# VHH binders against Translation initiation factor 2 subunit alpha (eif2a), part 31

Target 1, 261 residues: Translation initiation factor 2 subunit alpha (eif2a), of Pyrococcus abyssi (q9v0e4)
Amino acid sequence: AREYPEEGEFVVATVKRIHNYGAFLELDEYPGKEAFMHISEVASTWVRNIRDYLKEGQKVVAKVIRVDPRKGHIDLSLRRVTQQQRKAKLQEFKRAQKAENLLKLAAEKLGKDFETAWREVWVPLEEEWGEVYAAFEDAAKDGIDVLKGHVPDEWLPVLKEIIDNYVEVPTVTIDAEFEITVPKPNGVEIIKEALIRARDRANKEKDVEVKFTYLGAPRYRIDITAPDYYKAEEVLESIAEEILRVIKEAGGEATLLRKEK
Short names: E, the ipSAE of ESMFold2; O, the ipSAE of OpenDDE; V2, 0.75 times the mean of E and O plus 0.25 times the DockQ between their complexes.

## First folded at step 19 (VHH; framework vhh_nb_b201)

Design x3 (from w3 with S30R; at its last look DockQ between E and O 0.78; V2 from the best seeds 0.73)
Fold by OpenDDE, look of step 20:
Structure x3 (fold): chain B 261 residues (1-261), chain A 124 residues (1-124)
Amino acid sequence: as target 1 above (261 residues)
Amino acid sequence: QVQLQESGGGLVQAGGSLRLSCAASGDIFRYFAMGWYRQAPGKEREFVATITSGGSTYYADSVKGRFTISRDNAKNTVYLQMNSLKPEDTAVYYCAADLSGYYWEGSPDEYDYWGQGTQVTVSS
């Protein structure tokens, strides 16, 4: 880790002291570093009372606007941070912290110190993936073997356990509608059975979740959650083929309706 | 997936006290920041208190001085001691966990796990 942030960087900081002319903050990502935020950088509008905008102990995402490593001075701005930038930085920060905590747990389980974990696991994964949590997500999705060759083998079993328990596989959700009619006295039952069978079949696949919702005859909604859009669409196609086939064989009609999002 | 289970809710008279508990499953509790939120009927879910993995505590202004959040890592449990209860404190109280271990106020989506909630009713 760098000793000082760079100008233009977004940082997570904690408000420590508030004065009439500005606030002093600690950089959470740079231990031991204190920064200053002038009252003019707190908001885009005139600030009468800085305490209306900041509280001691408050976490903020701020932009670094000046760094003097010789003097140890760091200036921050809050007014120069958009909501999107704040959100993005916060997500990045949280992912890093999550990864760190998961690695700490792994180290504990293996009886290793965190320095060793940092050297043997964190650094290699960061170099390859750019972000350690992204590596964990890939491992969650595609199996722990994706980490082979990047970290010592002794870490793989414990990392697998931890990743399986605490790292969620990224998912996407798509939706569609079916229009289904079966002109038989037991038509409703036929439709129900067809949907249940299709759902249950699809739900046997790893990391796939299918749900049907009755919208009123003859319309049924399908929601599919899968690891990616490709898989989701594949599942939808498979389900659609099955439903259409079964309903047709029963003397009914079925149509898949897709809406553009 | 980590499970959170709240307990300790119930009916209490104004001025009374309750202690809520939230038990977490798994072996990673010590790294969680734990929080309490509450939701009254017809109102939005609101922040009540949080305790970081390092033990720092933060409170909503409405409960400051009356509520105390604490944790027992050995028991994988976070507590909310509620004193001087008011009718306005009536709500479903939810426990939340953040694997980052950091404090974040006001955004429910910042937490990784949520409990099912426990009802607290304060009568006049």
Scores: ipSAE 0.752, ipTM 0.928, lowest interface PAE 0.5, mean pLDDT 93
Fold by ESMFold2, look of step 19:
Structure x3 (fold): chain B 261 residues (1-261), chain A 124 residues (1-124)
Amino acid sequence: as target 1 above (261 residues)
Amino acid sequence: QVQLQESGGGLVQAGGSLRLSCAASGDIFRYFAMGWYRQAPGKEREFVATITSGGSTYYADSVKGRFTISRDNAKNTVYLQMNSLKPEDTAVYYCAADLSGYYWEGSPDEYDYWGQGTQVTVSS
């Protein structure tokens, strides 16, 4: 709940007024705070017309380059923000806004004001998980009991309802390649049947998705989506064992190739 | 989990009007930023309009002055009033929702929920 941002912080800001020499912005994350962006900080190239880069009402990710709390001055830069930093801040901001909206709904359903929800739920979850939405994702994945001991028990039923309805379980995707040959006239059909069977068996598991892509003989790509990396690796190993066995029994050869990374 | 259902598409003569609607399920609609996107055959999906949870509106340059986005939170519905329609407006129109409540210039892949689309055909 800091009153001012720190120097070096990435913030979301909304353009309010544009002049030839720069722009004034409001800090979305710091209510009531206005900041200034000098035209030299708008882009790394020379800026002839600031309105080619900024418009009133536009939201931007900017870096805080100076803070003077006594004067109330905050200076921002677009030029000093990389695309990766912009993407990371946008993701952080959107996830925080989603979590806030879900907590507001929970507070309404429980008959609590949002200040109480912030103090009793937001702060403890932010402290423990670093990010409230991440706590909600863990609860969606592993059940509401992961929050027990961190928030008062009276919140757990309403949070479970809301998380079950509105929070998706995060997943990971890994990929690998097979080299497969079967020296028979119907070798391609044998390979397809083995891949389809292995794929369909793995896809019966909860939250697992397997896809094969033909890359051109003898190469096949496998993509595995699963709740976490360890589960994805387990599925890959199980599929590899089945394919190697079935192809060898058919008189062929199969090899799993992993990317060296 | 949240379902979005578009309606109001159809065939119309150039210069005519259509009003698209998109109804959302659940009790969270008031927190959504709601948007409309469109995709013509052989083209990329493109932004048309968005309305934030706070009511601010944003439009693609190609539709400014002709299209109006609005919302009715009591009915969990967003609308797109399309006037002065042109053959180039022919596309499948998709409703989208973002639980953050804000609009960012980004790809369609950054919205949390999408409708199935409704066809709009403008004959010359």
Scores: ipSAE 0.693, ipTM 0.885, lowest interface PAE 1.0, mean pLDDT 89
ESMFold2 (binder alone), look of step 19: mean pLDDT 81; pTM 0.829
OpenDDE, look of step 19: ipSAE 0.746; ipTM 0.927
ESMFold2, look of step 20: ipSAE 0.676; ipTM 0.877
ESMFold2 (binder alone), look of step 20: mean pLDDT 81; pTM 0.831

Design x4 (from w6 with G105D; at its last look DockQ between E and O 0.76; V2 from the best seeds 0.00; counts 0 for: pae E 2.1 > 2, unsure alone 60.5 < 65)
Fold by OpenDDE, look of step 19:
Parts: sequence; structure tokens; C-alpha cells
Structure x4 (fold): chain B 261 residues (1-261), chain A 123 residues (1-123)
Amino acid sequence: as target 1 above (261 residues)
Amino acid sequence: QVQLQESGGGLVQAGGSLRLSCAASGDIFSYFAMGWYRQAPGKEREFVATITSGGSTYYADSVKGRFTISRDNAKNTVYLQMNSLKPEDTAVYYCAADLSGYWFDSPDEYDYWGQGTQVTVSS
């Protein structure tokens, strides 16, 4: 780990002291480092009262705009951080912290100190995956054996338990719409049953969730959550085929409406 | 998946007190940052209080001095002691957990949420 952040880097910081002219923050990723945020860097607009924007204890994502390692000075900006940048950095930070805490739990269960966990589990996984939490996600998705050969075997049972309990398999969600019409007195029931059947069938698959939403006749929305886009699309295709078939057999019409991405 | 269950809500007169509890499932509680949020009818969910895994506490200005958040790791429970309640405190109170151990003033950042408990303060 670097001692100081680099200019242009986005950092997670905690507001510690607020003054009329700016705020002092601690860098959460750089222990022991304090940074300053001038009032002019808090917002893009004129800031009358800095306390309208910052609170003591508040965690922020800020951009490093100046670093003087000789003096130990770090200047931060909040106004130069977009919402997307903030979200991305915060997600990165949280994933790292989650991974760390999960590893700490594992260490505790094994009766090992965190230093040992760091050396035996964190470092190897980070080297291979680039991010420890990503390794945990892969283990959640594909089984704990993905970690074999990277960490000592004694960690695997404990990590498996923890990962299975606390690491969610990454998912993606896609959506589409159906136009469905069944010109029968019981047409609505036919449609409903068709959708329910399709949904329930799809939901039996591991890590797949299908949800239908009525938008008003003849429109229905389908949301598919799956481990990846490929799987989601596969499920959509399967469901669409079934719905189209069932509706057609019932004397109705069904059309899948999909926006090209 | 971690389950959060709130309890302790109810009807209370202005100036009264309530103590909310949130019980978490699992064995990883000590690593959670725990938070309380509330949502009144027609309003957005708002931050009330948080306690980090390290025990640091933070409060919304509107409840500072009146509410106290605490945790018992042995019981996997976080508490919200609410004193000097006001009608404007009426809301559904939600318990939230973040596995990062850090708190955020945005509700979207928390990993787990309870179903909520109704708190009604009559004038």
C-alpha cells in the first residue's frame, strides 16, 4: 500500500472537523493521513455554510487534487466528483471492506490472526483475481474449489461456509415486454396461467428469478435476474418460446418486444 | 442471507419513550455497521442513527440528544432508545446492516434491511 494517494485519485474519507473555511478529513484507505477540503472545493456553487454540505462523521468520496508528501498535506475536492465516480469508488471500497470482514470472520473461526489470513488468503487471491471479493463471488458462483491451489486447504471449508452465507452471486437483470391477447371469455386467466407457469419453471433454475408485471392490457413486462447476461438471455428466449406457444395454442397472439441494446 | 427483525414499535404520547430492537441472524453481526432509518407517509426514507462495527455512533440532527443507538454483539441486536418523542417522529422505523462495517447517510448503500416497525407519536 502506498503511503500517500496520488493526485487525481478518488478516495474515501471521513469528515472529522468542520470550519468556516473548510473541513479536515481522515483518509480511510490511508491510515493516519489527514486531508483538507477547502470550502471552495465542497460544491460547484457558492457555499454559504459548509455545514449544509458536510457533517462530522460523514463519509465522502473525494478527489485528491494536491499532495505534498514533504509537508504531509493532502487537498481534497468534493465538487470534482461525479455521481458515477462516487458510486464506483464507494462500491470498490465497500467490496474491499466486506471481503476483509469476511476474512476476519474466517480467521476467527480457524483460530488464526488476521496477519496470517492476510498472507495466506488475501494476498494470493488479490494477486490472482485482482480483487479478493471477486474471488469470493466466483467461489459463490462456481464453488469453493475455484480457490484451491491459491489458498491453503485448511481455509477452504471455513471460507465455503462464510461465502455461502454472506456472498451473493453476482446477477444481472434484463427486461422485455410482451403484448398478449387472447380473444376468449377466459382470456385473462389463460394469460395469467401461462405467465405463472413460465415464471415458476424459470425460477427453478439456480440463481434465476423471473418476474412478470402487468402494465395494462395487452402489455406485460418481464424482468429476468440471472448470474450473467448470457443466462438471462437464454432464459428470456426459453420463456418467450413457451409463452408464444401456449398463447398461440389458446387462439391468442403474443409478441415479444425487445429493445436492442 | 442475513435477516433483520425490528421490534418495540407502537403508540406513545408526545414526550414519551420507546425502545426499538433489531435482531440480526447469522454469526457475522460484530462486523456490521448497523443503522436506523425511518419513513413517514409521503416522505422519503431518512437517516436516523448509525453505529459502526467499532462502536462509533452518529445521529441525524433531528434526533440528536433524544435518541441513542447501541448494540449488543452477544445478542446480535442493535437498539434505538427514543426519548422525548415528538409527533414528527411518527414513521416506520427500519433497521439496516452494512457488512463493510462503515455507515453511510444514504440508505441505498446498506446490504440488509428489516421489514420495519411502526412508531406513532400522538400529540
Scores: ipSAE 0.712, ipTM 0.913, lowest interface PAE 0.6, mean pLDDT 92
Fold by ESMFold2, look of step 19:
Structure x4 (fold): chain B 261 residues (1-261), chain A 123 residues (1-123)
Amino acid sequence: as target 1 above (261 residues)
Amino acid sequence: QVQLQESGGGLVQAGGSLRLSCAASGDIFSYFAMGWYRQAPGKEREFVATITSGGSTYYADSVKGRFTISRDNAKNTVYLQMNSLKPEDTAVYYCAADLSGYWFDSPDEYDYWGQGTQVTVSS
């Protein structure tokens, strides 16, 4: 929790005042700190009208290019922020704001002020997970007991309620292809039934989603969405084993094709 | 889980007015940034207006001065007052909510979406 940002740091700032030579911004992550963005730092090209790029009240992701703590001077740049850096910082900031708002709601429901919620919940979770929202996501995925021992027990029921209602479980998606043939008059029906059975059974698992897409005979694509890569691969292996077995028993052939590396 | 329900759409003559409402379920409404988006046939969904949890408002250039967004936290409702309507305003209007509570200089990512309400402006 530093008083000033470091040079090179990416920050979220709110535009407060716009002049023809630059803009003054407040640093959202450093309360009470004002920064300046010279018009030359707004874009890589020549800027004729700064108001074409900045609006009062607008939040931006900027790079800190100079800090003078003795004079309180902080200079920012937009042009030195890549799109990838902007997206990453925005996600980080929004996740922190969501976690803060959920904790405020939890404190309201428990009859506690936010200072107590900060000290008893925010700080311990930030220490252990590095990011409070990540702790909420782990609790959404694996249950509220992952927080036990890190926050006072009295918070757990209200946090469970809020996390269950407002926090999505993070997921990953993998894909693969099958080549499937069944040389029988009803071969297409056999293939369809096998795919539907495997899909529907897998989709009953918590936080697992399987989708097949027909690519044209004999090709079928499978997409698996799951809580992590290991679970997604486990589901793929299970489905492939079932499909290969069922198709072989029907007198057909099935091959799992992984994408080339 | 939060549900958003739009209402107040309909058919109106050019130059007329219409007021859209969006009611939100749940107990977290006051922390949302609330927004309106619209989608005309054959076009991509576009930003119309947003109001932050703190009450600051932002508008697309095409509606600025004609549309007003407002919120009533006691009723868990956001409103869009649409005046001086033009045929080009014809679209399905969607309500959206973002739990971060803020508006950013790029398109906001919204957590919840309504089903939409049709607005048709005839010439």
Scores: ipSAE 0.540, ipTM 0.832, lowest interface PAE 2.1, mean pLDDT 88
ESMFold2 (binder alone), look of step 19: mean pLDDT 79; pTM 0.813

Design x5 (from w6 with L99M; at its last look DockQ between E and O 0.62; V2 from the best seeds 0.66)
Fold by ESMFold2, look of step 19:
Structure x5 (fold): chain B 261 residues (1-261), chain A 123 residues (1-123)
Amino acid sequence: as target 1 above (261 residues)
Amino acid sequence: QVQLQESGGGLVQAGGSLRLSCAASGDIFSYFAMGWYRQAPGKEREFVATITSGGSTYYADSVKGRFTISRDNAKNTVYLQMNSLKPEDTAVYYCAADMSGYWFGSPDEYDYWGQGTQVTVSS
């Protein structure tokens, strides 16, 4: 869609030519656009030899620090990219590339060229979900009918096959704390057995994982991984109800501490 | 579900050669970046080599010049030719695949992992 990146944008770029004063890079996400990274922007440390930091053909995540569309000049920085910013951009880029590769395979199986797949599938899904891979994840989780009405129906069987084979269902994790006391000589054993029983029963459910961590009496942490926040919360509520009941019947007290906002 | 199956491990004399293979299931292999990692007992899993979907290759410093990664898309297979083997190359070797087809230098990038094959290099 856009011809030039914006100042401040994080981009994936490929090193093409290296000189003593800097490097020229190709912008992977902006076809035909070349950018320059001055040696002072390669690292926060003084750079004696730029080839100690950059290799031709290397892909990097860089920040766009200047754009002059009239002259076609784009300047990049590695130094101004944090590790968290790099990780987030790489995830975004790789998810887009994974979605593109899956769509190419779908087009091949349906006998269509990629231009048709882009127009009929990529564009509508990107508009509705903001990210095509997210649409594929929703289809993996909730079924292919999530895409109905957004792409031509002829794509649905082949997309279902490919998504079922290659797209994992996204999961979420929530945590909470219990305060549990049992005023008996074997109180700790009673608590441990109750937690293990509740954990093991919840872990028999498909796509659900529960872990307890002892934080020091009377505190215990629970971590729940599930397909979505609704399911994770449902599991937490069910476990909490069981633990509170069992501990009260044993003569103890239990309280669920919810996380603050 | 993509499955990766390594083969070709075994016992070899120091200075010798061994060829590992990794076959991938499914019909998307040509889009994968494929990699080899290794792990000796009590050590962290370490990078050995990667070949991108476009054919670019990358190697750990410890194996450069001795190991060669290659792929055959018609057979859905990646290879690791290991020459001039040393006792320190002894490890379980794992095949890995990344559906994006690109390599940025982290094991977290791989979507699929094989079960591993033992390579033992004797003096």
Scores: ipSAE 0.631, ipTM 0.862, lowest interface PAE 1.5, mean pLDDT 89
Fold by OpenDDE, look of step 19:
Structure x5 (fold): chain B 261 residues (1-261), chain A 123 residues (1-123)
Amino acid sequence: as target 1 above (261 residues)
Amino acid sequence: QVQLQESGGGLVQAGGSLRLSCAASGDIFSYFAMGWYRQAPGKEREFVATITSGGSTYYADSVKGRFTISRDNAKNTVYLQMNSLKPEDTAVYYCAADMSGYWFGSPDEYDYWGQGTQVTVSS
């Protein structure tokens, strides 16, 4: 691990002291390093009260804008961090912390200390997956056996229990739109039934969730949540085919509208 | 998934006290950061108090000195003792949990939320 962060790096920091002119933060990823955030770097707009933006004890994602290793000075900025950047960095950090806590729980259940857990479980999984939480997700998705050979067998039962309870299978969500028209007096009912049927059928699949939203005739939105994009797309195709078929048989018209990403 | 259930809300006169409880399911409670948020009608959800897994507590300025957050890991429960209640404290109070054990200053970062409990403070 580097002693100091690099300029331009996004870091997780904890607010320690707030002053009228700025805040002092500790870098969570660089133990023992303190950074300063000037009030002008807190927001893109004029900040009257820094405490409206920062709270003591709060963790933030900040961009490193200056590093002076000779003086030990590190300057941070919040205003230079986009929401996307913040989300990405925070997610990375949180995943690591979650994994750690889950492992701590596992260790506790086995009557082992965390050092042992670190050595026997964390290190091997990190080496193989690059991220421990990713390993847990794979185990959640594909079963605990994915961890066999990487960690001592004695850990597998307890890890399985924990993973099954606390690790969600990663999902992706895609969306599309249908234009549906049925020129019959009971056309609305026909459409509704078709959508409900399609939804319910899809929702029987493991880790798949389909939601339809009425946008106003003739427009309907479909949201599909699935373990991966491939599955989501497959489900969309299947649903679309069914809807189109049913609507056509009813004497109506249906069109799938999808924006190319 | 971890389920959170709030209790203890109700009607109270100004100057009165209430104690909210939030019970969490599962056996991982001790590693969670727990928080209380509230939402009044027509207003955004706002931070009230949080307690990290390490036991550090933080409060909104509006409730500092009046509210106390605490936790009992043995009971998988977080509490919010609310004293000197004001009409402005009227809101639905929500319990939140973060599996990372930390507080990030944003409601969006919490992993789990309760259904909320109504607190009404009359003048």
Scores: ipSAE 0.713, ipTM 0.910, lowest interface PAE 0.6, mean pLDDT 93
ESMFold2 (binder alone), look of step 19: mean pLDDT 81; pTM 0.829

## First folded at step 20 (VHH; framework vhh_nb_b201)

Design ctl (from x2 with I28S Y31S Y102S F104S; at its last look DockQ between E and O 0.78; V2 from the best seeds 0.50)
Fold by OpenDDE, look of step 20:
Structure ctl (fold): chain B 261 residues (1-261), chain A 124 residues (1-124)
Amino acid sequence: as target 1 above (261 residues)
Amino acid sequence: QVQLQESGGGLVQAGGSLRLSCAASGDSFSSFAMGWYRQAPGKEREFVATITSGGSTYYADSVKGRFTISRDNAKNTVYLQMNSLKPEDTAVYYCAADLSGSWSEGSPDEYDYWGQGTQVTVSS
């Protein structure tokens, strides 16, 4: 771990002291490091009262705009952080914290200290995956054996238990639309039944969730949540085939519409 | 997945008090930051209070001084003591758990697990 953040880096910080001219923050990712945020860096607009924007104890995502390691000075900006950047940094930070907590739990279960866990599990996984939580997600998805050879075998059983209990399999969501018409007096019922059957069939699959939304005749939206895009697309294809077949057999017409992303 | 179960909700007169409880499943409760949110009819879900794994507490301005969040790690339970209740406190109250344990900004996206909610109704 680096002693100081780099200029341009986004960091999580906790507001410690607020003054009329700025605030002092502690960097959560750099223990013992204090940073300063000038009042001009709090918002893009004129700030009359800094306390309207910041509170003591508040955590923020800020951009590092200056670092002087010799003096130990770190300057932060809040106004230079977009919502997307904030969200991304928050996600990164949270994932790291989650991974750390899970590893601590594993260490405790094995009767090992965290230093050992760090050396034997964290470092190797980070080196291979770039992010420890990503490794845990892969293990959740594909089984604990994905970690085999990267960490000592004695860790695998306890990690498996923890991962299975606390790590969710990553998911992606895709969407599409169907145009469906059945020129029969009970056409609406036929369509409904076809969609319900297709949905329920798909939802039996592990980690797959399908939802239909009526948009107004003849349009129906489908949302598919799956572990990855490949699976999502596979599910969509399967559902589409079924719907098209069933509707055709009923004397209707069905078309799958995909938006180009 | 961690299961959260809220309890303690009900009908209370303005100025009265309620104590909500949220029981969490699992063996890693102490690692979680726990939070309370509420959603009134026709309104968005809003932050009420959070307590980090380290015991730091944060409150929405609307409940500061009236509500107290606490936790009992031995019981895997987080509490919300609600005093001086007002009609505007009427909502479904949700318990939430954050596996990271430390975040305090109170965004719903920060939490990993949610309870089903408990209804709190404050009559005038």
Scores: ipSAE 0.268, ipTM 0.692, lowest interface PAE 1.7, mean pLDDT 91
Fold by ESMFold2, look of step 20:
Structure ctl (fold): chain B 261 residues (1-261), chain A 124 residues (1-124)
Amino acid sequence: as target 1 above (261 residues)
Amino acid sequence: QVQLQESGGGLVQAGGSLRLSCAASGDSFSSFAMGWYRQAPGKEREFVATITSGGSTYYADSVKGRFTISRDNAKNTVYLQMNSLKPEDTAVYYCAADLSGSWSEGSPDEYDYWGQGTQVTVSS
């Protein structure tokens, strides 16, 4: 609902008109607001021809360096935006657009206009999570009930359907090593079969992926991808228990070496 | 889950043309930005073209003037018309979808869903 951006804010803007002394841009996130970027703010180097850097219709991530709401003046800088800041703003902008698009779909399915969806869903979720898409990611990971109490209950079934269909569950990856020896002529085959069985059993679980990599005798690397570190560690313990049992029964030795962060 | 299905790849002589298609599942296609990427053997996946939900198009320099991306929202389909093909265009071509609908800076991280790919081979 803010009418003007704040000084220091990073914004998405669209180049509308280019002159030798600067460019006028429309603020994509602030409808109806126009800003100016002086040629000195286009790049850190001396700019001979502004059209080598800007094209009409081009979208940029820019930093707001001045706002005068009384006169309606907004000044932007491209030069003062680092690559890291640009990437972070673009990610933030795209995540907000994804959440908005999904909420529009939810409103359509529920027979509500978008202004109602904004007031009843967007605002409460933005307030609590700071970012609506993060709330959707939490619901994808931990179930729709994380949203209960924050949005009217009538939204929950349609939001669950849409989140299940469109929002990927964030994951983490851990790794560790096994040292495994089996003092038998077929020892390598025994080890391979044990690893394959443990991997295939673990990979039946939702959102879990396990890989083994042979590093050279007696070392084997395991990579586990899971919804969170607790689940990843649980899977690792389960695999370690199975491998230790099978290798011990075969007359061998297995040891789990953990990487800790 | 959103699923993307490419078609239209094949073998073609240099200077020839192919049209790739990518059909998307789901209710939100008109809100997606759609893109094409390609990957040659031993190389990283590279940006080819993108079209925003609003219809704005962007192309890699290597394909400008030869390739045209378009979309048909009624059919949930994005197309890549490839003309004046060169042997260096040989690659697996992947369709991608970005739920934000916004412009692309060419990073694969901007895309939420990927197709399985279709092989394009251009003979000398």
Scores: ipSAE 0.560, ipTM 0.833, lowest interface PAE 1.6, mean pLDDT 89
ESMFold2 (binder alone), look of step 20: mean pLDDT 80; pTM 0.814

